VHH binders against q9lmt1. Designs and how they scored, part 15

Target 1, 351 residues: q9lmt1
Amino acid sequence: MLEKESDLTAMEKPNNKHAADSFSSEDLVSPVKKAKKSEEVSGGGEAVAAVGNREAEEDKPSFVSEEKKEFLVEADVAEDKGARHTMEDVWVVLPDASLDFPGTLRCAHFAIYDGHGGRLAAEFAKKHLHLNVLSAGLPRELLDVKVAKKAILEGFRKTDELLLQKSVSGGWQDGATAVCVWILDQKVFVANIGDAKAVLARSSTTNELGNHTEAGNPLKAIVLTREHKAIYPQERSRIQKSGGVISSNGRLQGRLEVSRAFGDRHFKKFGVSATPDIHAFELTERENFMILGCDGLWEVFGPSDAVGFVQKLLKEGLHVSTVSRRLVKEAVKERRCKDNCTAIVIVFKRV
Short names: E, the ipSAE of ESMFold2; O, the ipSAE of OpenDDE; V2, 0.75 times the mean of E and O plus 0.25 times the DockQ between their complexes.

## First folded at step 1 (VHH)

Design q25 (framework vhh_6qgx_2)
Fold by ESMFold2-Fast, scan of step 1:
Structure q25 (fold): chain B 351 residues (1-351), chain A 128 residues (1-128)
Amino acid sequence: as target 1 above (351 residues)
Amino acid sequence: QVQLVESGGGLVQAGGSLRLSCAASGRTFSDYAMAWFRRAPGKEREFVAAISYSGGSTFYTDSVKGRFTISRDHAKNTVSLQMNSLRPEDTAVYYCAASETDYYRLFGSPDEYEYDYWGQGTRVTVSA
């Protein structure tokens, strides 16, 4: 659905009542069946993920090449408070994040933290998450995918633990969603809690004499993150098992739309988790760029529209700094985004 | 766009083997991570096995680990599931699925919402 034309078209889309009325009773029941399927997959899935993760960790190339593709990573960020009086988004742009922990493996790190109820949780995550991930064992000399994934998971856990302690002593209950990227060697890791989103622009295959398809954009938009909203079946089930209640408007305990976040200390007992979903993929000549954005960006841009917008500007020869600023300006000024709007554009260039 | 067609199902005795195949309709096959799911009579669809874009990474549900092997052939645009040491509880309709994203989890398994394209299924019956 996010892959279809958005912007003005998205705003003119049939309202929630019309959409609900157009679906059959089986369509209205499908979220309940999907929730049960997600629960069954999650219950058996944790064992399956452990087995699958072990299989992935055991799956090694029959021959390991010491030759590495060298990618230049160019990235920049832009932000705008929209119609809000405060800016609660914070960001990280570190093209060489290994400088704080010297090693031979190049590491790039990018993140957006979207604060709610204040910016203190987002600021804490910005200051501590990457360092906690490095301290938990993110590889600095040789890439080990299993170690990297475990380090990211432990980094999120430790960051939330320390953040919650500070929130208690400071008397605040701010929360923050996160979308985080680490680029190690030729592998990209994307970690997400909440509703911030990462989108990849990847080239379609073509032969040496290939002709362009009738498609207007040769880059495919691939959503790399799974949103954690209280209304989604797998999250709803987890929340209910923790004693949490989802209100009729889709909010945990009537307040939070998201089911995972840093902080939100009063909602942890109801199932608000800081455990990220982690996605990994390999950089090849097909991966062109990524867009990281808070929910404000994605409210006015569908993934395919955002990829098309960025691709057009890059083809015009604009630097990533200008591209990121124009993307956010388009969201706020032309598409009337009223929320805080932050975007990071990450461009991959083979040397 | 991809269309998926499963084949290779049938009746087999416990302890036997079957090889399922999934054929994709064309040129986009190499752009997708592939998986097999199954649905036993009266139950929900469950994950069985997955293979990455490159074919270099594979994932299995605990109940089939060591018995089933997923593989892909990019030249033939096929993904296969070799099923060994079959048990009566493996009786199900087996579905081929394709996703535009390689998704790796430390906890939990891929659910069906991660897959964009589905075949119609092939039936496997394992008798005692």
Scores: ipSAE 0.000, ipTM 0.327, lowest interface PAE 11.2, mean pLDDT 76

## First folded at step 2 (VHH)

Design o19d (framework vhh_7d4b_2; at its last look DockQ between E and O 0.01; V2 from the best seeds 0.00; counts 0 for: pae E 21.2 > 2, unsure alone 58.0 < 65, placed apart)
Fold by ESMFold2, look of step 2:
Structure o19d (fold): chain B 351 residues (1-351), chain A 128 residues (1-128)
Amino acid sequence: as target 1 above (351 residues)
Amino acid sequence: QVQLVESGGGVVQPGRSLRLSCAASGSIFSSYAMGWYRQAPGKQRELVASITSSGGSTNYADSVKGRFTISRDNSKNTMYLQMNSLKPEDTAVYYCAAEYTYEVSGKRGDTYYTYDYWGQGTQVTVSS
């Protein structure tokens, strides 16, 4: 039986305490029937709410005033087989991930699945994880961080459950790690199993309206994910309690290095888990972009190095599609990454 | 999670009609494409008919075209299969299935996602 979802109410934001206390934020007043005023101006005193729901349209639940969004989300992916004969990385880039689950909240989804032992587990996760998360109740109308985290946790559990059934039926033993992002309105959720990594580029000094206006000011790289390897204390303890043996080469049963993954059917009884770490933070003017990458990228780029590389290209005015391609090309061609290399660059632009 | 329960199977004479129902429990039934599959003894399970989430498009196996009609009522969370002019060859266990698919416009090679939920099956026997 897979582990039941854990209580996520004790989660505290890692190092994004400024996300709740935006330095330049101005809360939108209640929706009104008239066009929304720009919220660029900071103001004291109490805003006077307009009576927007008392008009001729008051009984229609779809009445929503137009509003100016604070951030545009632009993203793209690049991949390269590297020196491998096969490509087992799989990706998802969905700037609009609402699908047939309508709602007023923005919903974007990005993921990298790093397959091992074949591509089948990664492909299954690409096809099913986001839908399972939506079906588990990912918020679409009113943002609720606890509900969102529970939906993500249940989505991972259900996806692995169904994947393992398919693995039994098909006679395969593929596995996959995952690093996933959901953006609901202006809240970012990051979930991971395994050793793929998400890195946030955050400004050290807030400039006007959150735009990056100081060309020489380096962005801070913040690693948002914790790797899950069998040798790490918390993971090792779970594995050993389940009867697994971690050999001198650091692998579970001498074979599997990661301690969490989708699939890997034969190792589930030894404590391999599909239960993700889940973190959330608020977008403010300080968050500039994120880089998602498989372990191939991070073997040749340190987090600060990757952030600096991407920042330079964005300052030159290059589109995110070119930036992602050049990041992967640099990793493979110039830095001699031998493994599959996949990266997603997610840019937050103030509009 | 969606649960599917078929009903309406039974024993009928050749040339007669049956109507199968598939009741779905759970939220979001209207978000699923639905289908009927059948499996005769010793044969592989095969698609009989499918219908999009809105009901705007249907597809039928060649062996049942013109005889079977798939429909759905999203307000009742129910899908139907009207089976007319039944033949002994239609004898099988009939399964209700739900598939969720979507297409993302953007990158070359649009992305689809599918989910498979299956009912327990209902027996249809066509005999003299």
Scores: ipSAE 0.000, ipTM 0.108, lowest interface PAE 21.2, mean pLDDT 76
Fold by OpenDDE, look of step 2:
Structure o19d (fold): chain B 351 residues (1-351), chain A 128 residues (1-128)
Amino acid sequence: as target 1 above (351 residues)
Amino acid sequence: QVQLVESGGGVVQPGRSLRLSCAASGSIFSSYAMGWYRQAPGKQRELVASITSSGGSTNYADSVKGRFTISRDNSKNTMYLQMNSLKPEDTAVYYCAAEYTYEVSGKRGDTYYTYDYWGQGTQVTVSS
């Protein structure tokens, strides 16, 4: 039934107006000072004798053409699904990318993408990343390290952007880690996101002949990639600032172990990034070979152990294809890797 | 988070032996160089022993050479310290450590960074 009512009111006011003022003009004229005229003096024509300048034959510095130490790159890949039902790893082995990368710079490209939650993100990255890096301005004629790094960064960004769009439209949420190598002449660029790794085998010294140290000196294993896991202090801080929680098991939101990846659409808001770390170095006689591997490989091989294993097989004169297969076989069959296992072995030969 | 958990500490008489274990949680145990440190009361933490990621090389403090042996089983994500001929001066909290070293592009292309992980420690007491 009941009705009521009430009113309440209106108030009010105020206006305030003010004001205009005008201020003015002034002239400052500052002056014309007259540059003076000074005089003529005529002095005499002494015929200084033409001493025949013997043109010193400037010894053209023999540009010792720095013999461009050409490196031959031999590479191959092996993969095994391990104890998993499916293979979520994908790879690229392109020792000569010159057909798709016209220019004066020789280009090689190698990559491993380790998929999680499915294979779709890894497959997308395989199809698009290299092209996006090229389109972003990877050098083809003149090598500039800064330009190359910028192109790699933009290529990763663009790849993830397009991948996320595909993820939304496709209704999937797969992610992928990556380890990628570009070789531009003698310059090597290594980029990674997540926990896939690149390991360089480097000699401590070269002999006088430029040959690798005698058969007995162990190669140094150098990890060229920084892992991106949610538990690492810098990554953890970044994730936490984005509102992500790292569980006691070291996983973001209790699910994702890595802090950087392609895709992972639902975790981007918690600070998951596709921004790679990039390492660049020049090939010398000290660089023997490189191993790219997924997390499955590196779970059962340490860097030094993997380098020692590959070095032994290469010293036996085995082809890189056999070496890569034996590395993965050792990981899966002998060391009982429980995950997908993919490895690329890249051998640097001086020619 | 890579968690390191020490075990095997205790109270022993001089001349006796102990075996410490360090169990690492998480993936990629074989990527880490590992070591044992100790800290006695009122002293600084000191390196006792270290081992490379492969287990191919080991290093020992002079005070423990010939008495202690560091080893690892990467298939078990576990590092060990066999301590023989224990002395009262070996009394300390023993810590497991893991190191991950990577190279980044620096001015010379030879810049290395390391992540360090530590266990909570295990007490070793050597007393009569």
Scores: ipSAE 0.020, ipTM 0.292, lowest interface PAE 7.1, mean pLDDT 83
ESMFold2 (binder alone), look of step 2: mean pLDDT 76; pTM 0.760

Design o19h (framework vhh_8h5u_2; at its last look DockQ between E and O 0.16; V2 from the best seeds 0.00; counts 0 for: pae E 18.1 > 2, unsure alone 58.6 < 65, placed apart)
Fold by ESMFold2, look of step 2:
Structure o19h (fold): chain B 351 residues (1-351), chain A 129 residues (1-129)
Amino acid sequence: as target 1 above (351 residues)
Amino acid sequence: EVQVVESGGGLVQPGGSLRLSCAASGFTFSSYSYAMGWYRQAPGNQHERVAIITSGGSTNYPDSVKGRFTISRDNAKNTGYLQMNSLKSEDTAVYYCAAEYTYEVSGKRGDTYYTYDYWGQGTQVTVSS
């Protein structure tokens, strides 16, 4: 049976994203890690700049231009704390994600990490995951899908391994879900742990296959990610084999709703995994854009609803930065999302 | 990357049988809620769906092949099959396998059916005397 189940009962509720307080021991929010985020202070005042990190990320060009690339990739993020007193979502938008690993393949990376029990796991993942994936051999010269998937899988494993060591040393219990995208040349890789989603907007096909001209049809919303919740059969089976108990409220040990996450140190022995689902597909003229979002966004937007909203704005000619801001504004202000809300819109423009 | 590859086509006499195979790679049927379908196209006609099997094993057929065609899947081999019996001249066509990711969401925003389709290059089936 489970050892010391009573110790687990004393833990703070996982759905209360403000329960952990280990963040103060590390102070990990590092815009300096991104060379593209640096700004000089003109008069010595940085207090407002330190509270908001969006402006440094918005300086990053959303366009990568290289010969023989079939698509322009333009992306931006928007975030809102919602009704919460803290913001535990973090994000990555890197249209050029080469870092110290130059190569001839286009490399772009986008991610949302939805922290719970504090920000420390999400901030650790933001700092380390992409670098660990690159270091594990993400292809930079010759595309190999098997090698890319292996590098992503190893990157998740190593990131969680290192995170758990730091969690032990620091005495914190933070966790984070992730939804991640890598674009290598014309191949898109999507990886997730937890309940954040990636949705692809793709030109529709009728049930007669090819009867309609694609130009006039609404885009089809394709959910590229599978949610990892303790109540879902395959996840439940792994948890139960590890001695975990899914309580009547649908949570592992009465506390954790997600079955996969970075961190959540005390739940790892009960089958919580940082092993991602990984999906890959080729970009064609049919793929128009992607939306990455935390569960706050998807609580108030169905996938088709979000795709329709974004498609309308893109048809009006709005820049992706405006589109992402309006999507989050709609979720929070009009649809009354009370949780942290973060969305990344990634647009594929055929050249 | 995700691919599907058809095999098993050929020439057959009216009343004969063929078994088509659809090998999938780059995903596993048990990793996602994938449905598998078979489609056919004769010259001058549009694609006709002739069978679908869901990840849960539910099947559907149009009246034109009901009772003669049987779709099945072997998730361990990532392979789907179409058993075609009592073949007729009008069954002559190129047959395509398709794999579709479906995620059905029920909620206050309405049901949504999500698809991401992969299509093979096709295999010719010719029924002639």
Scores: ipSAE 0.000, ipTM 0.200, lowest interface PAE 18.1, mean pLDDT 75
Fold by OpenDDE, look of step 2:
Structure o19h (fold): chain B 351 residues (1-351), chain A 129 residues (1-129)
Amino acid sequence: as target 1 above (351 residues)
Amino acid sequence: EVQVVESGGGLVQPGGSLRLSCAASGFTFSSYSYAMGWYRQAPGNQHERVAIITSGGSTNYPDSVKGRFTISRDNAKNTGYLQMNSLKSEDTAVYYCAAEYTYEVSGKRGDTYYTYDYWGQGTQVTVSS
């Protein structure tokens, strides 16, 4: 059935107009004055001062040969499968990478790849990443920090692209975190994806005499890597924008803890990236050593704790091979690391 | 100023329980990557880590306390905890909380990450009949 109706209305309200005004004003001129004066003449005399030919002693530019403070790099690695059935970690230790790739710049390369879901992604990265970084234009003649960073980024991108192709063709879905170091003369580049870390041990004071003051001042632990976990706000936001879900346990799709990795083919659509963070610094007398480690190491060692442990052993005069082995042994046997454990210790010695 | 303060220690009988607290001030656990550890020192012994929890929530315990001790955190209260059950005479020690945190500093040459650790004054735990 029916019907109705109604209308209601239009209300108008209104116009208002106004207006103009103009104001002009003029003024002030003021004239400040002329002042004049005056003359005076006087003419004084000729004194022909003898042009003594002071032979300009040519200031031989003291080429202060900037004594290129050469740093010796000593490094070694240790690994232990821990409580796991398999070892999914792989590593690279190349104190002199110039042997394979010629150039005027000294080059060293170190890396740890921590595999998850298998070892295949880590093994692929070990085989291809350094080559892809070099092929992308890592400087070998003239050091340019921007060029080096660009080469590292492109090397990571290319490595992941090729790895994903291999993942599809091979029918596997392994992933890997990475921490990588390139040393070009005195410049250090640290790149990471995931939760593998690099920690630098730095002295607080440079004694003028270059002697590491044995004084008991603890070395400062500096983390040179940013962790990429799905639960971290920036990574979480990125993942969520990609349609990924972070579970209450902090895992992407309830499975993956890290937000950046090589491989993880099924998680790429949810925002998993192989784009590294890159930190660059110059070696000085303050840089004592660096520790690279997988997540297993860092689950049972804090950065300061690890630096203190390594510092103690180095002060005892132990070789870097023994130090790395003891670090991993401490992690696995004494601190009961539940995962694979890999560490690289890099010692910087002034020559 | 960054501070870490332990509390909850005391005298307890064998088989008893205690809950230690670690209150942090001057920083928040949720604002940084952090690890928190509980350490103990018995007279004449070195410091022994009895528990650790990472920023990711992973925990680790030595066999000496495994199954008896539980580390936890409350980010809203900026406080860490150690639940100690089935206490033994061998657990008698000063217990310390250590908070390690990492933060970023923006610089002319890029971001640098610094790590600091802070220890409390400790709290005495005595397990005696």
Scores: ipSAE 0.005, ipTM 0.250, lowest interface PAE 12.1, mean pLDDT 82
ESMFold2 (binder alone), look of step 2: mean pLDDT 74; pTM 0.737

## First folded at step 4 (VHH; framework vhh_7ocj_1)

Design r1 (at its last look DockQ between E and O 0.01; V2 from the best seeds 0.00; counts 0 for: pae O 14.2 > 2, grease 25.6 > 24.2, placed apart)
Fold by ESMFold2, look of step 4:
Structure r1 (fold): chain B 351 residues (1-351), chain A 123 residues (1-123)
Amino acid sequence: as target 1 above (351 residues)
Amino acid sequence: QVQLVESGGGLVQAGGSLRLSCAASGSIFSSYAMGWYRQAPGKQRELVAAIYSGGSTRYGDFVKGRFTISRGNAKNTVYLQMNSLSVEDTAVYYCAAEYTYEVGDTYYTYDYWGQGTQVTVSS
């Protein structure tokens, strides 16, 4: 990870907390992501709360020169279809994501797939991506960041390959964006295709006085994901070289706004890719929590706004399950988000 | 460094209208939100209106449909159309924005504030 925050930490910046103190919305008509026909939530995703069980060795002092800090990972999801008849968001919350792949490294996995044109691509990704990542060699014994990134990359490639075969045989054209997290030991890997976002809440760097910076500032919101839209330079170049046309409304062939997604088989020949951006960072005492969300959440919350909202609730002692539900409820009920809204809150607690 | 440049404030009679504008300048990689806050003498700063990157808008409860935030032709410009102004709307109006820039493979988010523009509504 680039260590380039010293100058940024010293900068005096206003924060966005005042934007979160009141809310009244006149909704704009957003592009419709609805497919075919209305469909109720398919039994719901697994809303298992992450309770985190730590081994009982934390009382012993370590004699070794290197100090490893263990963190409990607690996470939960909330979803709301908003004003839509269908729910095309799909999610994964697996605090223990080892499945049938044994190994000693902690493995946790969280993901949001935002389906478009239907939910079949999102459902396929939910079922297959993590399995394909494990099968591609995600480390289970000795952590190796390069090996982990290669496994994630291959997992995305394989998942899209198989998905496209099913799309052809099934005659559907669904697509899905993805924002994914894997936690291996104390390393966090974030991968994305499309415009769903992952935001990290991190403490400011401590200066010589130690607590002046913390006392005067909220947690810093760091957007860990880059949006993949057809109009952005890197994505635009690939699309245009493949013969795609980006219309004045910013959409590929006048229809697809995202430039990376699972599925969308008719757009793959125009440079739509399932190749993710992949980033990794180490958990330290500075990383407090992450928020994963699809467009519905971020339409009515800026990153700093969302971090402030979640931080306030966590300081009040609320469980992560309540925090995630309150975040989505605020987005839908108070801030009048009309689209599907899904958020995962992942909290890192020192043991 | 991002700077927000506000314009359009001034004196207006009750019942009248004003249009505020705000343009972001400097190195900008992406924006998540832009909007307006106000602060009357002796009162807390409060949200007037926000527009998010997806085009969704949010208003303070006191607006009651009288104000409209919109995005200009440039993506980093916002306007606040204020109609049916009353004396209670007298305040300094601040443009605010949330922007992201990249250092290495990490994106940083900052909250930026303008200098403020005075709006005075006379009875």
Scores: ipSAE 0.000, ipTM 0.381, lowest interface PAE 12.3, mean pLDDT 77
Fold by OpenDDE, look of step 4:
Structure r1 (fold): chain B 351 residues (1-351), chain A 123 residues (1-123)
Amino acid sequence: as target 1 above (351 residues)
Amino acid sequence: QVQLVESGGGLVQAGGSLRLSCAASGSIFSSYAMGWYRQAPGKQRELVAAIYSGGSTRYGDFVKGRFTISRGNAKNTVYLQMNSLSVEDTAVYYCAAEYTYEVGDTYYTYDYWGQGTQVTVSS
């Protein structure tokens, strides 16, 4: 039966305009000075034929300075929302990531964060992770791989700690997977949590001539990340020991597929961790490029297939920005990726 | 912040024994789990042993009954008795601790790591 009401209103609030300020001008010109001229003199002195003692030039061992074979790193990103209503992926592309930290060691940083349950965890990680890793002692002039890995681990820990505090205070429960790369001079560190992946394209042989393998040898795809899913035996065992239940659908508590992530504050008690796996290697002439991707990319691309696709486009002389865009376009438009799709392509060029 | 202090590493002959100790400080809470990991040169870090708050233990497959993890009487202390050591056990051994905190209706889990202690087994 019953009825009714009612109305209320649209209020307008307003305009405010201001202001201009102008700061000006000045010229300072300053000046000319011309100075001077002189002069001649001639004198002709004599040709004394000094018998040049041929001191044997001792062959100073040419310290062939091992020219530190500098690698140029070119990278770009592409993303597509795909069939999803929202984009929950975020990314970082920092070819120079040293910021204000002391040292001369080149640092580059690349990351993809795949958010779930929202974007807030991924955005928080994007804002804080790299800074926390640097603050933990990355980079260093004398790179110790152990110290670098420790800095990455502490950066992940600190980021998750702060993220969880923010999650509580903000009343949200978003999580995020991550794949992260740091390049410190020629050392590469790959860290991941969840099911985002890094794939390296490596040549099978170093041709002695330093030329990239002739157009015909397929690059080997090397997966540098281990996936962290609740159904995987080691992760399953860890989750179960923490009191978590993996449902028949392979999800922790029937909800979460991954066993490691940032955030997911309600699943931390069940053993969800933000502790990454870390792989470290040194760049050589065999390393051609790396592909970082979210789970959406890797749902429709196998590692070898993605490497083949990128290799083909790079051989056509396409810029890395075009290559990354075409990779994501292929995933979403041609291969019908149903999820958000983000990829970073990192090309290693020997200088 | 939780700090883990490791001790007991060193040089030992094959067939010998070592006892590693780890003490956690900086928390009023008890750890959910404490454990030992190791990393040999050129190898991945692997679990050696873990002990949980309930007293359950887990060992790496290579341990084969040679090692025993136990909690100390002191809060957040863990020991690893290593017997019948072999050259293959040469590694940096890391203490790890997991802490779970309850804040309101939310659980937080944090992992902490020691600096590592070198264990070298000579032939």
Scores: ipSAE 0.000, ipTM 0.211, lowest interface PAE 14.2, mean pLDDT 84
ESMFold2 (binder alone), look of step 4: mean pLDDT 80; pTM 0.808

